# VHH binders against N-glycosylase/DNA lyase OGG1 (OGG1), part 6

Target 1, 365 residues: N-glycosylase/DNA lyase OGG1 (OGG1), of Arabidopsis thaliana (Mouse-ear cress) (q9fny7)
Amino acid sequence: MKRPRPTSQPSISSTVKPPLSPPVTPILKQKLHRTGTPKWFPLKLTHTELTLPLTFPTGQTFRWKKTGAIQYSGTIGPHLVSLRQRPGDDAVSYCVHCSTSPKSAELALLDFLNAEISLAELWSDFSKKDPRFGELARHLRGARVLRQDPLECLIQFLCSSNNNIARITKMVDFVSSLGLHLGDIDGFEFHQFPSLDRLSRVSEEEFRKAGFGYRAKYITGTVNALQAKPGGGNEWLLSLRKVELQEAVAALCTLPGVGPKVAACIALFSLDQHSAIPVDTHVWQIATNYLLPDLAGAKLTPKLHGRVAEAFVSKYGEYAGWAQTLLFIAELPAQKTLLQSFSQPINKLDESAEVNETSCDTLKP

## First folded at step 19 (VHH; from j4 with G52S)

Design m1
Fold by ESMFold2, fold request of step 22:
Structure m1 (fold): chain B 365 residues (1-365), chain A 122 residues (1-122)
Amino acid sequence: as target 1 above (365 residues)
Amino acid sequence: QVQLVESGGGLVQPGGSLRLSCAASGFTFSSYEMTWVRQAPGKGPEWIATISTAGDTMYDDSTEGRFTISRDNAKNTLYLQMTSLKPEDTALYYCARQGQSEFGDFEPYDVRGPGTQVTVSS
């Protein structure tokens, strides 16, 4: 089982992590409460609306950890929560370890999960528009798109450019350590994501020495650009939830290190831009398999980026980013081998399909 | 032709040491971040360490303190010094070039070597 070893007390205090001087203080005056014993409550989402391994370790967030065989943990603002789905239970359960209040933690969790959006309804719609989607969805139920804090999402995806997931996670863990420590679960430390002000006090050299490479200048540059925004950088990012996708992407691309793919990730995973399509060479391959077969075998070019995004939106509509996310998850190594063992070759998928099968005996329309 | 070739693997007792080398050719070695990856039978690939163009390093938790990544840009060579070897370190070790796609790809190893076997057994 994947689990970091508990850290021992260092011989050199305060030098194991960047020294915090002064102590990190939340700008909100709300008091944090920690629980002494875990208590689990049902979350009103079934396994078909949320499947933890299809949601958290899939490249949309790097701040959630597998903290048990059936458990994932992470932070949402000041709240430290765990999720689990016990065998035989239909509902996902949650536990609050640290929060401003248990009720506010629950509300933040439901908001973070986009719980008001029904996957069953979206998947039904996508399957009508593309029967091949329906076949994939039968095996991959509960792959949910998260609604992350925009600053948190932005910094994570600046770390992600041309980078492997394990290294991205180490970089994001370093950034997280700059924030308020909320607790430890299964040997992992969890922190509230640092404020923009706290991030502004980390130099490019500090990021470089921590192993960020060229991404160090993009992080510091973007933090500085956000601090210069009239009305505040967090507020500027949040305002992009209320503009059209093209405007949001254009605005994000003014930030150092943010190209079209990173901008689309931020838009999709934090700005309610449900039609955003993060296009890279992996998504290009998906597009030529599903949407643009006449371009199969061609190389992705900057000119073709827009055509790929438009093809997904034309096919799947307003929530095309959610459809693309499932198709992306289907190509991850863990899922790819399983799907190939059940599926017909891609060229024969539509010809061999009869009635869509589900993991359950029935799927209501 | 871009090429990476590993050497230095072999059989070693627990607690022993090995030094792996990766010879690079066909590209400007000093312009790329370089990575060591290992893969044990029946497991997926496991990131070990990455070294930036400026020589700064980052390690996976399981090998930090025991393994040292380094580079010699004049010789176009990447190294992995391994110490305190354990049976669970048994794997195929390969070096990889971190890609520089303008599209910012995940899992960006655009070139890898064939690998060198490390076997830790008593």
Scores: ipSAE 0.731, ipTM 0.904, lowest interface PAE 1.2, mean pLDDT 84
Fold by ESMFold2, last read:
Structure m1 (fold): chain B 365 residues (1-365), chain A 122 residues (1-122)
Amino acid sequence: as target 1 above (365 residues)
Amino acid sequence: QVQLVESGGGLVQPGGSLRLSCAASGFTFSSYEMTWVRQAPGKGPEWIATISTAGDTMYDDSTEGRFTISRDNAKNTLYLQMTSLKPEDTALYYCARQGQSEFGDFEPYDVRGPGTQVTVSS
């Protein structure tokens, strides 16, 4: 049932590409190494600190793919990695397919996973503050908030406005194809995310023909705004990690297509703003069910948006965005099905999973 | 008042074809992105295809090449032409209007029809 993916292409013709980017004259160039025989190493995160299906296919990133029954793969900067977690095994393992060095890839992976933040400590704190969270946390362990590159996160969430996960993923795959190809795993192509300069060479019309709709104008407008930032657009985005949440959100909202919800996503998933709450009408429903029952039946307005964010922070504190993320995950169809299955004997939950899986896809078992 | 109504479903043999229609009323149809979604028994909803206001399309990989989404803005109608149907295509098919929330909603179908059943079986 895995979707084999030949080279993924948008709706445009199979032979049409944007023009080649101009050559650059690098002063320093990092060497990339591809491994010939993939090896698996333990990651220092247990099941309760990281569960792959509660972290990757949940709407915080659209650049990670399920590349096996127990495996997810994606890129972090120049590094192409896979993660796997065998049923019943406590430790997560990783494999580096492409990197500047093995140590750099491991450090980037741990940083990307926010590995220094203990979910056990957060969940204990949230459960004391909210028994409903404690009940969900018993069944949904290891839902981490990722620490993504800010430009990569920004472009992904410009694609997300009024959109579904599957379509967002197709759009993000198109954008990813503009970057350096790092390898193929399980029929998926993996690319380093394109540079700001590379993105600037794609016209609004090209994005529209690729099926982006009105989001095409927001992407090209935001890329242009970032290129105009003194000191550079990437540096400007990174600087927002060092400011308070309100200042970061205000700065992000100056970009085309970035409203409060998209700004909160970028802040939470890439800017270390752990109290950011991405509020849309779905999160509004969660909030009126759990935090603001006196507002049930009212329509979400810009004024009420701030009250929802304040309610989450008042309930859960400085890491409220992590608590909101679990509540959001609990409402996704796959997780609703899982939660309903806990009304059955626990031994039925593992009958469909295979115990023995091949190691890396094609080279050696 | 705002309404979407699907038609054209039925029982079809494997390898067969169907054309689904979705009649829209009570809103400015041409101003909205429109989507086909399907839901099989015991499964969550599955995105099939979306068509922009300008007619540009995007498809899920499993249906690209077999299904064609189109719209007739003069008739306020969305279409799905399905070919090479398989038993896995058995589902309730419904059309959905993509919302235009100022909050940029995730999974944003603000109007949907009751759906039309497609059953692929001998």
Scores: ipSAE 0.713, ipTM 0.899, lowest interface PAE 1.1, mean pLDDT 84
Fold by ESMFold2, last read:
Structure m1 (fold): chain B 365 residues (1-365), chain A 122 residues (1-122)
Amino acid sequence: as target 1 above (365 residues)
Amino acid sequence: QVQLVESGGGLVQPGGSLRLSCAASGFTFSSYEMTWVRQAPGKGPEWIATISTAGDTMYDDSTEGRFTISRDNAKNTLYLQMTSLKPEDTALYYCARQGQSEFGDFEPYDVRGPGTQVTVSS
C-alpha cells in the first residue's frame, strides 16, 4: 500500500474526538414502505445471466447475506430486497421488503445487477479469445459484476486490504449499522448505507475500538477528503464514471488508504470501468497461469502489477475485468464447494426454500 | 525463519475453559495483526478473532463473549482464552500472522502454526 506524503494528504485531526453526540436520523425525501406478506416476482435474468452464489459471496460486496439455501438479501439505496433461484426455474425471483416504491426498487435492482449487459455475449467473446476460458466458463454461468454505489463500494474496500472476508464483513456490518435500519431477514439486520455526513460523525478512535485497526485512519481520512470536494464527495465519486480508467484510478489513489488494487476494485464494481483489474498476489497467480507463463516463479512487484493489468486487457478487451472476476472466482475453494451444492435433489431445495421464506415473512413486512 | 507454535489444547467437558498460547519467533511480533483460526474435520477454516497491533479486537459472532484474544508483545505470544465451551467448538485451533502485502491481499495469512487440538466432549 502506497501513501501520499503527509503534506499532500487531506487534513486529518490528530486529537481524540469527543464521544458521539446523539444520533440524528436522516429524513428521507420519500416515505419508506414495508410490505406485509412478501410477494415474489420474476426478474428478467435467466440462470445463465445470474447465478446468486457466483455473484454475491465472491468478494465484490460484503453487504449481501445468504438468507436461505437458495436466497440472498441485501440493500440497494433505500430498498431492501431478497433474490432467490429455485432449481428448475428459468429466471431469478425477487422480493421487496422495504422501498420507496416497488417500481423504483425493481429499477434499482436491475441497475445494480448491470442487467443490460449480456453475460452470454461476453462469455462467447471471451471464449473465442481464450479457449481455456471457454472450458472453465462451461461449468460456471451467471457470475455478474455488480454496479454498486461508489461511496458504499469505496468504504467496503478500504476495509478489505490484507484482511479476511469474515472480518471484512464484520467491519462492513458495523459501518452499515450507522445507517437507517430497513429490516431483519433470517436473523440478519439490514441497513441503508450511511450518508457521508453520518460517516463523518464517527471518529478514528471509535473505528479503532470497533476493531478496524489501521484502516480506521484511512476511513476517517477519506471521509474528510470527500467532504472537502467542491460540489460534494458523492458527486465527485460519480463523476469518475465519465472519465477514462487511468484518470479514475489516479483520482481514487489521492484518497487515504486507496492503492492501485483498491482503486481498481472501486472502478470495476461501482464506476462502470469494465477493464479495471484489481491485482493482488492471487490475481498474479492466475495471470502467470493463463497470460504470462514466462513470469511463473517470479514474485509480484509494483512493476509487474502493471504488466498483469495490461495482459488481461490485451487478452479480453474492454470487459477484461469481468473475465478476470470469473477466473478469480473459479480459483476460490468456496466457489467450488458452492458449485457442488447446486447438484442436490430438487425436492430437498423446495423444503429448504419454504423454511427460509418463513423467516422472510414472519416478523417484518 | 518465521515460526508460530500453539499449545494449550486438550479434552474438556462442555462448559469448561481452556487457554491457548501461540509462541512467535523470527519476526517483529508487535508489528503484525494476529489471528486465531479453527478447523473442524470436514470443514474449511473458520476465522475466530483478530487483534490489531494496538490491541483492538474483533470476533466471529459464534465465539464473541466466550472467547478472548490477547497478546503480550514483550513475550511474543498470542493468547486465546476460551470459556463456556460447546461441542461445536471442537476443532484444530491455530494462530496466523496477517500478511502486510503492499497489494492488499484477501485471506492474508502468510504464516500459520501447526495447531493445537481442542475437543469438547463428555
Scores: ipSAE 0.720, ipTM 0.901, lowest interface PAE 1.3, mean pLDDT 84

Design m1
Fold by ESMFold2, fold request of step 22:
Structure m1 (fold): chain B 365 residues (1-365), chain A 122 residues (1-122)
Amino acid sequence: as target 1 above (365 residues)
Amino acid sequence: QVQLVESGGGLVQPGGSLRLSCAASGFTFSSYEMTWVRQAPGKGPEWIATISTAGDTMYDDSTEGRFTISRDNAKNTLYLQMTSLKPEDTALYYCARQGQSEFGDFEPYDVRGPGTQVTVSS
């Protein structure tokens, strides 16, 4: 019994009324409206223009959650929205849980979805240029490239480098929690993404303690670099929508933690750079299988990175990043399983057939 | 050569505890983020926890509070302390080194061990 003696628990006598809990005082409540029972509206996008499992859980965003069998939810600026694709409905439906106004939420959602870009037209063009795309696209329609806020996209992809998707999602959830809480859906908390100023008040040590590892330095360094931009960091990022891709990538690569792949992700998913190709070893394998077969078996190098990007642009043109995104999605094991489940009628699947030629189709109305 | 070897698995009753270890050799262990992953029969791999080079941790929500990842850089060893075990925790548990590719790959486990079986059964 030579161990240090534990301290005794303190005891307190006397009857004390419980203290009143502090009221929740939302400082921005008069600019945001929350609905009790959401109403659903059609988005005027069919399954061929938007398929939720081919758009949201595919690695372009980590802030949208599956909140039901046919439902995904997320935030766009101050707006908390859900999207739903019911069997038999041609159009995707949405509802607004929190917003500055219902009309502003609708406009923000359409902008976020790149709704003015027709997938039907892109798929037709890609299929003419590549018959393999045409065959694949028969089964994988509605894989949209999102138009995310550039700061939000940048911070998400700083978390992504050499990282597994579940951990990336936890990191992005931590960052999101620094912003204004907008509501809870299906057990998930949703927050407006924090401002650049809010991010600047989080130290490298705080990110490290939260489990970000070496990425903590990159996030704080990038936030500091953006705050130092004379016209403002958000404005600087937004300005990259108006320059050529090579210039946008070079500018992004000046930020701590942003290499060529991360820069291409930001360019493609937030900066309207539709020809950007986020090249990593997975995209390298796709490229050597389909575009550069003489390089199969070689290791990806910085020199070959540029050749991969050029091969995609040469093949698919101005929207090569959208074509590459579909090809990448087609190679995801979990996504293939989800696509088959979404597309297959429950009572008509015959797994006893000698040849199981199950196709990945959307459910018809 | 680079090697990871897990141990400490076995059969345990629901509510029980186990401590897994992962012995690392052939590389500078302290320079890498390290991860525990599990894989149940017929299912894909499931991330459990990662520990940074400085010892800071992050957990999947389903195991946070029940499982604890730790490292001893002097012994080149990674640990997973598991408590309150459930039948659904039955899986092959393996440790993985997180790669440092200049291209920033998704799912970047460039070295993994053969795993140790954990079976939780009444």
Scores: ipSAE 0.737, ipTM 0.905, lowest interface PAE 1.1, mean pLDDT 84
Fold by OpenDDE, fold request of step 22:
Structure m1 (fold): chain B 365 residues (1-365), chain A 122 residues (1-122)
Amino acid sequence: as target 1 above (365 residues)
Amino acid sequence: QVQLVESGGGLVQPGGSLRLSCAASGFTFSSYEMTWVRQAPGKGPEWIATISTAGDTMYDDSTEGRFTISRDNAKNTLYLQMTSLKPEDTALYYCARQGQSEFGDFEPYDVRGPGTQVTVSS
């Protein structure tokens, strides 16, 4: 009696439906409101808290344009704004040209300006620690450290490597042009800075053709490195706001083209690392003249970069990067000329106006 | 010794053309980005143009379309062809080597020549 072979039940190949691609969250067409006539609003920042010419054209950012006599325009995320200082006005005024909302633009502007940090308090402290700083600060009031978007700042400083301001600006303008157009002011086009995804679509060859030279590979390499970060490149950069300076700098230096100086710039101008000290040739000269005279005649090295940074932090404290920023600005050619004009003793014109006391002869009656 | 020597400057009328040359010596010319800068009396240095090692170019807006930077690596020579010259182009023109320091400032030139004078006048 042949035992019937058990019928092998067909293994139901559960076709695991490929996970439904998460619905491409419709890029919410952020309804950008363009304001026709710019309305100007006061910022609660006095001239001592913000001086536009000592903040924007000082090598912190290359995305802000001079669009008037003392007017600068730029983008903060999706917001296109202008800042102005009128002669005789104690306060900076701003207008919003394009934004998701006027209130969102205002908050983004205040954040971008580090408006919660008092220059008056910092400068008082720095002046107590360094009388030379106090002397310079009398003439260079309102030099503020910006709080930039970390990706924007990173790309700008990759462009800044061994470069002049005009060429850096052109490179940054090219990169910016890859983003969403927000508006035109005084013949300049303004764009929202491109996303990391948009940047990843630009080849090294395209950057080379645009005149970036050797920087092209650093930009594409950095973009690729950021895209490979677990949790996202923007999120990774933002996470560096919450770590210690040494960790932030070390993390940044893993990116192609980022050395200690560039890392310190990014840390100071975008990552809330207020003690970060970018040491270039000018800051090196300041350090060797006033902080570390034993290093006079030495060549700047990565090791000496660290020593200089430590010396600044030792002297000025937690916000030493802000002090360094002012001292750096004081070394700029335009500011040196201005400062020299103040150090010239006002030759007292001897107004020896001899008031000849003409004796009123009393005519006797 | 690392050296740059500019030549080809002179007096030219408005609308005229001039070709500057810069002879490089003492370094591997082909390995550096090269730049032309100018300095007018009482003004700071102004960037004109840069050429990469690959020959890609970038110009300042004031000179774009009028000036052409080029290089001959076999001759260790940098060139600046200037056309449609204007009185405002009057300056001392310098050839400059782009530095390679990681600590560079906004004056990225580690070597420059003595300059050649260009004067645009009627």
Scores: ipSAE 0.916, ipTM 0.970, lowest interface PAE 0.5, mean pLDDT 90
Fold by ESMFold2, look of step 19:
Structure m1 (fold): chain B 365 residues (1-365), chain A 122 residues (1-122)
Amino acid sequence: as target 1 above (365 residues)
Amino acid sequence: QVQLVESGGGLVQPGGSLRLSCAASGFTFSSYEMTWVRQAPGKGPEWIATISTAGDTMYDDSTEGRFTISRDNAKNTLYLQMTSLKPEDTALYYCARQGQSEFGDFEPYDVRGPGTQVTVSS
């Protein structure tokens, strides 16, 4: 056992150049402006293009919070934004609490929402291809697929493996707290997502003690793999938007903790891969109910995984991931309950009619 | 053969305490993350806390500081110590095994117990 005295005092700091020039671009890139009195602006998206409870608390992102009865808040890069949809109004409004500029925040928000993709046109097309989709979608309008930053999406979905949404959210809150604090809304703290360098300073043991379990190893391993990319890990992830889905999935699966399902989530929600299908046993059940009924009751296997993805693409086309996302949302227990609390009065009337149909007696508590 | 059985529920006054137990059998308890979930009538399942195989914990914000999850791997038993109970804590409480699907499922509870009722009222 040698003494821990270095023979030549090697310099590890000489290998890495921190971007600390005044002003410090990575932390305070182009002066942040905080808004004391929020001003609300309309989005160019109607309720058929965006319904907040069907988009944000549905498992595609874990960084947006319900910050009021009709309000959700979250961050997009350095921008802290709230969205609101007033009762009896089909339009959505937004405000900017923190940004590099109001214009850049607006552009980032529209990009994040995939606002150039018409959901009405997609839903019409899906309904023609599958009337069962049309019947389901009557009550689930405005369930958008978001366009997230690839690193942010990747780390969130590493937390998601064999995990429930509430716990994933707590894990993602811990990761978020490593980034620059942008503000507090409704008792929630909001942070810019941490840089790859900041993530690299958290050890596996620290993640384990924070309650991540075995996923701690996947996060630290993936962060290390991304840091080793010669052109930069963020740039490498972003480049996957420009390759075919099969190649993107294969590349992502080289990262620790990224299997086909997690890779498909990242591809769908951050890499513009609109035909990606995140297949797990829940999606398998949906697929055997709607697309592959001859396989009902069979166990999902790795060989059948590809058949599920192909079945969705064959049925719904190049935006099959958007169709699958709606079908997945419709099956979530929380979304069924949430739909009743946010849904049009027709849903509440339908529940009342079902109770009244059973008679006036007390057979169903 | 695989079994989770909860106990320790009951009626308690607001501000009171209860300790729930979950006895596991038929599987290697120490190899699984374990979770407490509750469900009130007419509501969906609510995650309370999870404990890793090494004993590290994570809590929902509404119960952090009031509830404590723990495990005894030698006794194959999961615990939930509940304090400062409120009427809003009234629910069926059950323990669940976190599944280890190769597909990385959302909501991965592959075994759950029948639950134990906790009622917080006068």
Scores: ipSAE 0.744, ipTM 0.910, lowest interface PAE 1.1, mean pLDDT 84

